VHH binders against Origin of replication complex subunit 2 (ORC2). Designs and how they scored, part 20

Target 1, 363 residues: Origin of replication complex subunit 2 (ORC2), of Arabidopsis thaliana (Mouse-ear cress) (q38899)
Amino acid sequence: MEDIENIEEDEYGFSRNYFLAKELGGASKRSAHKLSDIHIVDEQELRETASTIEMKHSKEISELMSDYKTMYSKWVFELRCGFGLLMYGFGSKKALVEDFASASLTDYSVVVINGYLPSVNLKQVLLALAELLSELLKCKRKSSGSLSKGQETFPSRSMDDILSFLHGPQSGDKDCFICVVVHNIDGPALRDPESQQTLARLSSCSHIRLVASIDHVNAPLLWDKKMVHKQFNWLWHHVPTFAPYNVEGVFFPLVLAQGSTAQTAKTAAIVLQSLTPNGQNVFKILAEYQLSHPDEDGMPTDDLYSASRERFFVSSQVTLNSHLTEFKDHELVKTKRNSDGQECLNIPLTSDAIRQLLLDLNQ
Key: E = the ipSAE of ESMFold2; O = the ipSAE of OpenDDE; V2 = 0.75 times the mean of E and O plus 0.25 times the DockQ between their complexes.

## First folded at step 5 (VHH)

Design f01 (from a22 with A33W; framework vhh_6fv0_2; at its last look DockQ between E and O 0.25; V2 from the best seeds 0.00; counts 0 for: pae E 3.2 > 2)
Fold by OpenDDE, look of step 5:
Structure f01 (fold): chain B 363 residues (1-363), chain A 126 residues (1-126)
Amino acid sequence: as target 1 above (363 residues)
Amino acid sequence: QVQLQESGGGLVQPGGSLRLSCAASGFTFSNYWMYWVRQAPEKGLEWVSTISTGGGSTYYKDSVKGRFTVSRDNAKNTLYLQMNSLKPEDAAQYYCARGEPGFYILTKAPSYMDVRGQGTQVTVSS
């Protein structure tokens, strides 16, 4: 009876040891090449070049992917049993998970969250899920002949109300669920405790099943015991793909590439769209000022406050600072001191990019 | 203003082909996942295809797999749907739709679509 306990320790050891071995195996000759000596290539050039890199071991990778396909039926079964699936391993798992969803979850509604993005509006996701669930439940009622016109009017638009609706009456129908695919549940947009708690609550809903991927070794630290065992109910699947992080990496500052103004603008647009209406409006004030004053170091913070307050976008300096913190965290705004020593805010984008952002925000 | 304008619909015989186009304006087209959805008479909105921002990922309803091809030209702000081997069951009003940033629905028509065009009619008749 003793021999079974030893096998579980070895699998956890290998992944830890691989990262540790890379850290410890270390005296690899520090290439005397300073990061500063790396010719910063244009991001576009880098991407183009990266796309031309012949994938080594293409045959073996294809075989591996084929092997994973044989597991799809098992994964579906696990979801039906009420488990969440957690996909981990080296390489991008995005294509694999999407292939699984498209091939095997065709009978279900599948909502995909791109957690690798700098910002995700979880409230909107929850609203979409609630709508989908409402439709599914309506369709089932019609088929069962139960005319109960319960006007399940989505009550108040609070996140808690939406989640409460999603928890709904536990339907004994194990096949009535919405699958939520989360690419990089450990991504920057989802790492905060509030987002993780929201996802955990979502996962505990009877009509929701989660399939998530992780790429960070410390991803498990995002969860407490309750979240893991009672809410997410994770089954861990080791599925290394060796696929490049082409999509996920786009949103990471390419250390080696000067972020093209275009990419920064795209990222900025996505982030800005996830902001509150007031946050967007505050940003618009700043953007408009910068466009009107191209030769200045930026908008003085005090002026932004005054303008924002006048328009009732902020009620206090604390509220403005909250928005500014968010802007700074997403690198949407930089701070510079002008010649008078005043703190000025500027958007590190070209005027054309800012114009485009404003157009996107006015939608 | 955000606008999507579909074109390319028409009458075609069974087994024929059509190419739909969707012109996007008023937003950064390349930042959004895009969808084709369709609505047949007396039927609900049905998902047809999804394409990622860069066009690297494409998804199709099972009934249209191998027959339909979604593509996009981000430089032209245009979404395409090549429809081959058309069947009577494919007859519908086809709509181009913009996805939400950060999330999308893979396998079904979203109830909540951010923006949808006016649509283009596809008729398949002998």
Scores: ipSAE 0.286, ipTM 0.580, lowest interface PAE 0.8, mean pLDDT 81
Fold by ESMFold2, look of step 5:
Structure f01 (fold): chain B 363 residues (1-363), chain A 126 residues (1-126)
Amino acid sequence: as target 1 above (363 residues)
Amino acid sequence: QVQLQESGGGLVQPGGSLRLSCAASGFTFSNYWMYWVRQAPEKGLEWVSTISTGGGSTYYKDSVKGRFTVSRDNAKNTLYLQMNSLKPEDAAQYYCARGEPGFYILTKAPSYMDVRGQGTQVTVSS
């Protein structure tokens, strides 16, 4: 418990300090003519400025969460239509998805799978779902005056038998569903092909609806076309939260998996297409710079801001920093300092992969 | 041996308050999500609330949201349910239950839920 609490405090402190440092650095360079001395009045003005910046960032995040709440009705409708919801974007999506479930799915059964844990017993998940469905079917028959002759027992049943029950012949006269939330469907407990095949089969069951989150840029490599188009049936929702990964980060590291040039570019394009158009355009500026300057260590951050502002893709340093942080967290971009000591940004892909990525984004 | 012992029930008038406790032993309490469930006369088992391992995430059945507060003290291996503004429909036998590692249920209690205690009766009447 203390280790988790310490990690959360350190991660929160780092994220908050990063945003504050960028904001305060820009403002303090053009300060009044109070030179080279510190008085009590000056200290209070600095503290007030820092607290208002903290409030502005907190208010911006709160407004963003409020905007996502306006989408909850649409997400429920999409689930009722049979789509899976796939949540992606910067920051932990755990709190957002759980708020959606607790606020908008209160009339439905919801099972939450924590894919960020080192292991999850999927057979026990399937048994729990079968039990929930059995109770749901029993409740629907209650007006007939009987309790049902017998309930199927599910202990020791095979996964195939349980999945057959979840998709059984009674689906035609049912429109109730059980929602399954998967935090980090790309997480360590679930990355193996058998787990993903089980989850795909589960998502295709008539009474099951999936909501999942991903954080790894290579998460789509977990699925073939049948899984994506016939079983999961994903609708992709870009939901950056800026929330720390304190719970998830304790249990599994976020890493970029490498593949062939075509696979790497396709995976990066899918992640980038999940970003706002302005975020995509900021990344394109960096990509084009890197292709045209192959001998450099990357693009200076100040140059990226200037180019992005000139093209009206960002209006502030805060907006650019949020895009950059999302790029770094998805391992689309790395940071290093050049020979002048300037912070530079680099896309860790081959030139061929970057060219393919730009072709995919421009279509 | 896993043991869960509920206490703190009683008779209250509508609008009154009770605080339920659940003492846990025989397992590492801090590693498990915990649940409160209830059973009214002639009704099935009903989910009331859920709390994460550290207590940082709490979830409630919609009909009790804002009136009930679940909490835990991992140092004392104890789960709590503070019930305020009690209504006649809250009258039930209340149980605590232990979840499985790796997943949890937000809005209904399945029959396999690990209900091991005697429960504690909550009665709401004039």
Scores: ipSAE 0.175, ipTM 0.495, lowest interface PAE 3.2, mean pLDDT 73
ESMFold2 (binder alone), look of step 5: mean pLDDT 81; pTM 0.830

Design f02 (from a22 with Q5V L11M Y35S Q39R E42G L45P K61A V70I A91T Q93L R116W; framework vhh_7pa5_2; at its last look DockQ between E and O 0.41; V2 from the best seeds 0.00; counts 0 for: pae E 2.005 > 2)
Fold by ESMFold2, look of step 5:
Structure f02 (fold): chain B 363 residues (1-363), chain A 126 residues (1-126)
Amino acid sequence: as target 1 above (363 residues)
Amino acid sequence: QVQLVESGGGMVQPGGSLRLSCAASGFTFSNYAMSWVRRAPGKGPEWVSTISTGGGSTYYADSVKGRFTISRDNAKNTLYLQMNSLKPEDTALYYCARGEPGFYILTKAPSYMDVWGQGTQVTVSS
């Protein structure tokens, strides 16, 4: 754990807390090893280290929280412009996002979804949103004197009907939206593709604004290009808090242990061989790209989609996202953000290990 | 058995204070947003306050903002409402209410809350 590759040491001895450096340079560090017992040891040390780093750096953490508060007005403006806000970084973002909502969204209705729980009834969320919007629109009609034909009841409507209502035209020039806060949009209650497609459609509704947090390394794999660029319209905010995950449970980033090239590649090849042939071929595209571009932080997700689709390994972004979710669940890839802010996929192996892995897969 | 049990109500003079408690049992308290709702004599329910699952966000009706403070202790499975500067219009039966699993509404407590306590009476009179 100490002196792990790419750890920046400072005067405070962050060797056990190396993911401070990783959080500065990338997305969530929630990856877990599937290759050996290393997962158990590293996971325990990471949880203990996260708690310890809060104690040793309380002044710096307090300054960070104060800096985040100065951004609240900008975040409200971004929401009003139609962007989704995506909060990422080490530590629980729950308290930060809740403070933002309670301090800066007081004039709006706020619905909170707890994605870290085992299950969430999204249809009931949509029904509640429709009822809230209907009441807001009826009050506005009464005040302005304008009349609508009215709406039928929602309990018997499909999700498509509810989403169509939520996407209705804005009344006048007043920004009238319901803010939906999603704690851990990548959490166990929401990770399935159908839930993510529903959330993306919800995010595109004219009366809805989304604020979400992520902790899981494969969160970007849940989304295709349309979802990211045309529906969620995320603005990514790096907001490490170093707060414990007391309410969210024990979701912590895991430090990837880099073993010997032969052992790591052989174990990864065995895991990959449990996947479908198309999944293996998608991984090979990523691996070859990474070997061909050693000066980059991985392959942009859009480029992987284009390459995979050209070779008929995937039929849609949803199919690609399914494969990428499998890769992250088996800890075969990490998500990083490049200098342009694009989400990139990285195989956390040395070039030598990746070459060995490709040799093993090509037989 | 899922239960919410309110306590701490009573008769108080205007300007006085009360602290309401709500003991939760039979469910994982920390997974739910919690609300206080009140029912004045002859009136329907009025939302008072909501607190997020971790307690990081609190919301209040305009009629009580600045006078009431909602809080929770997830280790003790208890929801609280500190009521200061009480007025006669605060006279009501106060209910502790649980939102649906997995989501809640911070600024309103509409009728879709699925568990309610029996209520504790607060009477503010001379």
Scores: ipSAE 0.295, ipTM 0.545, lowest interface PAE 2.0, mean pLDDT 73
Fold by OpenDDE, look of step 5:
Formats: C-alpha cells, sequence, structure tokens
Structure f02 (fold): chain B 363 residues (1-363), chain A 126 residues (1-126)
C-alpha cells in the first residue's frame, strides 16, 4: 500500500520542479552584455534566419514524438473519463496536440481555439459550441426514437445563458462530448480572469472536454483550486517537444527586433487582423481621426462612440468599451486627457505607420 | 484586400482526379484555419475539409474521406485540395474559406467562415 503514494508525489514534484527550475537557476553570471549591445536584426531577417536553423537532434525529437503517439489512446481514455488534458513542457505543443486531435479525436466534434492569438471571441466560441451540442443532441434523439420535440430554443444570447445551456442535461453517455482544443490557454487573450472563469465553466459542462496547452511557467496561477479540481479537472501531461514557436512566436514581441515604428505597425496589423470586423472598423475610425487631427491629443471617447454607433459598428457603450479594452491590452491605443478633461484615445504610432496600417487593413 | 481565389476546377470523368488551389491574399494566411466547402446545385453548402493553421491537423467529411487530401503551403499562401476517385456526387462549386479568427470548428465549417472565395466549378460526368 505504501508504494502507490510515492508515485503520485513524484509526478507532482516534477510539475513543481518545472516551474521552480527557472527560479532556482542560480545567479549565473549576468552576461554584462546589455540588450542594447545586441545588433538588433530586422525582425524579418531574424525570422528568416530562425527558419533556416537546422533542428538539432531531429532523430531524438522524432523518437520522442513517436513515444507521445503511443499515449494517444490513454489521452482519449482520460477525456472519456471526464478529465481535461493540460499539455506542458518546453517547445511548441501545437503540432503535437494537432496530431493527437487528427489521429484520435476523429469520432468527436472538435473545436480549436488559438489562444496564442491576440484576440479570441469566447462568446462566439460558446455560441458555436452550443450549436454543435444542440445538433449532437438532436441526432441522438433521432437515433433513439425519442420523439420528444424539446424545442431547446437557444435561450438569450447572454454568455451566462449560453453556458447554462451547455451545462444542460447531464448525459450518462461518456462518449458524447465535444472536444475543445485550446492552444495556449495561457495566451494573451485568455489570461484575464473573466476569460479563465468562462473556460472553467465551459470545462465543467458534461458534454465538453478540454485539451489545452500552456507555455508560461506561471500559467497555473491563472486558476484557483476550484477551477483546477472541480471545473477543469486537469490531468497534467509533461510533453516537451523542443519544437520552435514558429506560429505562437509571431505574436511575441521580438524584444530583439528594433522597435522601429514599422515593426510596431506590423505588429499592430497582426493584432488588428485578429479582431472582429467591427473591432477593426472601430479602430479605423480612430486611426482616420488621428490622421486628420495630428495636433490633437486624440479622439474623444464619446466621439468615437458616436461615430461607431452611427456606422453600426457598436450597439452600446459596453460594446465599445470591450473593443477599447482589447485595444488597450494590446497597446494599440493609449488614453490621454485633453485640456478639457475629456478622455481621448490615441494610437501610439507615427502618422506614416498609421497610414501603412490602414492600407494593410484595407487589403 | 482580403481575398481568396480558387482554381483548378474543371470537368473530369468518374474515377478521375483534380487538384484545387486557393490563393490567399490580404491577410496572414498562416494564422487561419482553412477549409473547403462545396455547394451542389439545389443543395446547401457542404463542408468538405479543414486544415489547421500549421497543417498538422486535417479533417474530412465522411463523404470524401480517403479520397480527398487537404494541404497548405503557408509560404505560398496557398491552400490545396487533392481530389481522387471523383464521383458524380462530387459535382459542385468548391469554395475556399477562411476560418474565423481565433477559433475554428472542424466539422461544421460553413457557419464559421468569415471569408469566401468565388469558387471553382468541379463537374464529374461520364
Amino acid sequence: as target 1 above (363 residues)
Amino acid sequence: QVQLVESGGGMVQPGGSLRLSCAASGFTFSNYAMSWVRRAPGKGPEWVSTISTGGGSTYYADSVKGRFTISRDNAKNTLYLQMNSLKPEDTALYYCARGEPGFYILTKAPSYMDVWGQGTQVTVSS
């Protein structure tokens, strides 16, 4: 009986050690080399160069991936048992999780959330999931001959209503679930407490199973005990891949890339392209205003609201605020008070950069 | 401007093969899951296949599974659909579609696509 207790401690120990390893990495001699001394290579050049770097240990990595593949059946079983899978370790796990999904989750409806993107619309995800679930349930009823026309009318379009629907009838069918794959549940758009709570609630739904990856050492701090044990019900899988972050990294500010106004504009463009059309349009209004009024402290928030509402890009102040929060979170917009004490919004880019950004958005 | 342009459609005999291409422009192609959707005359849109952003995951409708292969070249901003063993039932207008930013659904793609091409006609007839 004593030997079973020791195995659980070692697995917990490893996960803890993974997160602590960065803390205990001793005072290695701070390379006196200031980041400023690094010839800042053009981001594009850096990316191109990085793409040409031959993967060291390709054979070993391939073997590792093959080993992981032998675990896919176990992972499916764990999902069937009602656990969420949390994939962690060094390297991009995107390809691994994708391979798992493609190879082993073909019998299930799969929704993929790219959490590494700057913006994710969770409400839309939930709506989509609700629709999928409704369809699945309808199909099951038809097959079981149960004529009960329960017009499960999609309740009100509120997040809570959607979640309540998803939480719906606990089906005893362990094989009837939708798998939600989340690349980087610790991604920038998902890190906020509200998003995490939403995901936790989603994960607690009987017909939902989560497979998520994390890359940040502090990702566990996003969750309280209730979230981890009662809602997400995570099984931790250490799956280092050593794969480069080619996709995820595009969204990481290359600290070493010369913060040229051009790079900032490009980054901004990437972020903006990930936004909803309405979000993009609201930003365009702001950008156009700033270009037209270069001597002003920015566009008054009220004016932006009026303009956005007039063009039907926003329906309420709350909707606008949601966009603005997103803009601010991505440092696309800054707030300044003008001489009249009004809150004004400005884009921290040069006029030329803004022009280029607008061109890129209109393409 | 965000644009998808399909090509490679045509007329083929049953059992034949076609390769469709979709050229993407105006957006970061590698950030989006891509799908093929087809519409037969008098029918609604039917999801055919989806490929993940990195190309590591591919999904197929049961009707085309084992016959069709979706692939992508992110460097060329191009989506492909290799269609083998074509059947008359495969006759349709084939659309390239971009998934919604941030998420995509593997099985019901038409409802959650934000950008569509003009389509390329595939006709399978004896």
Scores: ipSAE 0.320, ipTM 0.576, lowest interface PAE 0.7, mean pLDDT 81
ESMFold2 (binder alone), look of step 5: mean pLDDT 85; pTM 0.862

Design f03 (from a22 with S111R; framework vhh_6fv0_2; at its last look DockQ between E and O 0.46; V2 from the best seeds 0.52)
Fold by ESMFold2, look of step 5:
Structure f03 (fold): chain B 363 residues (1-363), chain A 126 residues (1-126)
Amino acid sequence: as target 1 above (363 residues)
Amino acid sequence: QVQLQESGGGLVQPGGSLRLSCAASGFTFSNYAMYWVRQAPEKGLEWVSTISTGGGSTYYKDSVKGRFTVSRDNAKNTLYLQMNSLKPEDAAQYYCARGEPGFYILTKAPRYMDVRGQGTQVTVSS
């Protein structure tokens, strides 16, 4: 009854637009201006540009980091409520998350996973978590007056058995949690579906609380709906740091590079102004539709054809397809399927950017 | 191939200070959490402090908290322990240790500590 392909496409489109909107808009206007100067040339230039931004704005960056510290108590409260914390934004978040853990998670046992490395043995992580929980539960048992033999080892070491142990019932007024910090849950060591399924199961365990960071715009494609809604239970925190990626290595922030080049309103306006007036008018129909229908998956291609033909901007489907090819070649529009299975077109810009683009076109 | 070389120990009066160093080679130092451990005469190894891969998170055994400071310089592949207000009970052979690649336990002594160096002796005259 449900169309899995349409659900997957909608999830991808929503997640990508969400990241683009958050990176472009940001909670702090300070970060948006610096990002507009960055080129997508090579890894060396990206490193030098990020380092230059950090040096030129060290006072503003220090103030920003201080502001994040005021949020630590809220983040601890959110963890206690059962949410996972997902940190995203430009720059390495490693130092921020490490400072959070050392300053605010001292009441918990903390295990840190470095997803940016080439490999991480999740079986060993699960075993370490089980041993740590076993030690914590023996302490609670002693405080309740129970006696036991000094060592309780796990009879089975399969991942399923370990996860079942970690999902045991909470007992007593002081619940024991182990906080798991994952640097770059989207990193090369963890990117595969099996690792993500294991992490999702881990995050749903009653004794586990998860804090993670991501850098890649396609990170939400790692997760199906059960993982997101039933297991990770993410609260998303935009925390740009502008810190260099000193230890993450080849892991660069694709969202920044994409948003600073072809997807800005000014760049798009220049490209559109090079097109024919009829091409520009076809694009305006799509833009106005998208502004008036913010909750839809874009405009169905058939509806765009009908509207464009009615207004005499195109004479045939072939003419429309020519304009659509130009739009796609310049990354002005993307395609996806809506809930009805129709191919739809959307402009991968925020509503504010689309409004500015329309103003610039009428200039 | 993997090497850890401790230095900076010596004889100090109670209340004095020492700074220990640990030079690392044969592995990518910045990818590992590092630990300081110590061993008093006829005792087992005792965890002293933990520092994260980037140096942003540090933890200490309760008895040294506020007196010892762990730090690292990843560009120099060096781990440090600044020891202030030294007490006779701090006298021990001090070692640095590395953790497992890929993950570590921040708030407790790790289940695995890779001790490879000769250590450096800290003696407090009492």
Scores: ipSAE 0.453, ipTM 0.664, lowest interface PAE 1.3, mean pLDDT 75
Fold by OpenDDE, look of step 5:
Structure f03 (fold): chain B 363 residues (1-363), chain A 126 residues (1-126)
Amino acid sequence: as target 1 above (363 residues)
Amino acid sequence: QVQLQESGGGLVQPGGSLRLSCAASGFTFSNYAMYWVRQAPEKGLEWVSTISTGGGSTYYKDSVKGRFTVSRDNAKNTLYLQMNSLKPEDAAQYYCARGEPGFYILTKAPRYMDVRGQGTQVTVSS
C-alpha cells in the first residue's frame, strides 16, 4: 500500500522543479548584447536561414516521439474518463498533438483551435461545436428509435445560450463526445480572462473533451482553482518535443527581423491583445488620435490622460504611466516633443497599419 | 483579394486517377487549414478531406479513405488532392475551401466556409 503514494509526489515535484529551475537558474549573465546591437535581417532571410538549421539529435527525438505514441491509448482512455489533457514541455507540441488526433481520435469529431494565432473567434467555435453536437445527438436518437423531438432549434444568438446548449443533459455514454484540440491555450488570442472562462465552461460540458498545449511558464496563472479542478479537470502530460516553433513562432514578434509594415502591425496586434482591456482601450485612443491628426507629432500625454480618464480606462496618472511603460517596452509607442515642448506620444506605424491594427483589435 | 482556384478535374474511367490542385492567393496560406469539399448533381455539399495548417494532420471521409490523399505545399500556396481508384460515386464538382482563422474541423467541413473556389469538375464514366 505504501508504494502508490510516492509516485504522485514525484510527478508534482517535477513540474514544480521545472518552474523552480527556471526561477533558480541564476543571473544568467545578461548578455551585454542589446537587442539593438543585433543586425536585423530581413524576415524572409531569417526564415530561410532558420529552415536550413539541421535538427540536432534527430534520432533521439524520433525515439522520443515513438515513445509518446505508445501513450496514445492511455490519453484516449483519460479523455473517455472525462479528463482534459494538458500537454506541456519544451518545443512545439503541435505535431505531436496532431499525430495523436489523427491516429487515435478518428472515431470522434475533432475541432481544432489554433490559439497561437492572433485572432480566434470563440463564438464561431462554439457554434460549430453546437452544430456538431446536434448532429451527433440526432444520429444517436435515430439509432435508439427514440422519437423525442429534442429542441432542434439551436438558439443561435448568445454565447451563454450556445454554452447552455452544449452543456446539455449529461449523457451516460462515455464515448459520445467531441474532442476540442487547442494549440496553445495560453496563446495571445486566448489569454484574456473571458476567453479562458469560456473555454473552462466549454470543458465542463459532458460531451466535450479538451486536449490543450501550453508553452508559457505562467500559463497556469490563467486559471483559478475552480477552472482547473472542476471545469478543465486537467491531466498534465510532460511531453517535451524539442521541435522548433516554426508555426507558432511566426506570430511572435521577430525581434531579429525587420518586418514589413504589415508584419509590424501584426506584431503590434499580438502584443496589444496580450494587454488588459483598459490597456487596449488606451492604445485605441492614441491610435484614433494619430489617425485624426496625421500632421501632428503625436498625442500629448496630458490629453491622453484626460481622454482615458473620461472614459474610465484609467483612474490615475500612475495607471496611465503603467500602460505607457508597457507600450514603450514593446515599442508600440514613441515619445516626441512637440514645438511647444510638450511630450507627445506617437505610434511608429503607418496610418494604414494603424487602421488595420484597430480593425484587428475590434474583432 | 483572397482567391482559391481549383484545377486538375476531368473525365476519367472507373479505377482511374486524378490530381486536383488549388492555388491560393491573397492570404497567408500556411495559417489556414484547408478543406476539400464536393458537390454531386442534386446532392448537397459534402466534406471530403481536411488538412491542417502544417500538413501534419489529414482527415478523410470514410468513403475516400485509402484512395484519396490530401497534401499541401505552403511554399507554393497550393493544396492538392490525389484521387486514386476513382468510382462513379466520386463524380462531382470539387472545391477547395478555407475555414475560419484559427479554427477548423477535422472530421467535417463547417457549414460556413470563409472562402471557396469556383471548383473543378470530376467526371467518372466508363
Scores: ipSAE 0.625, ipTM 0.825, lowest interface PAE 0.5, mean pLDDT 83
ESMFold2 (binder alone), look of step 5: mean pLDDT 83; pTM 0.855

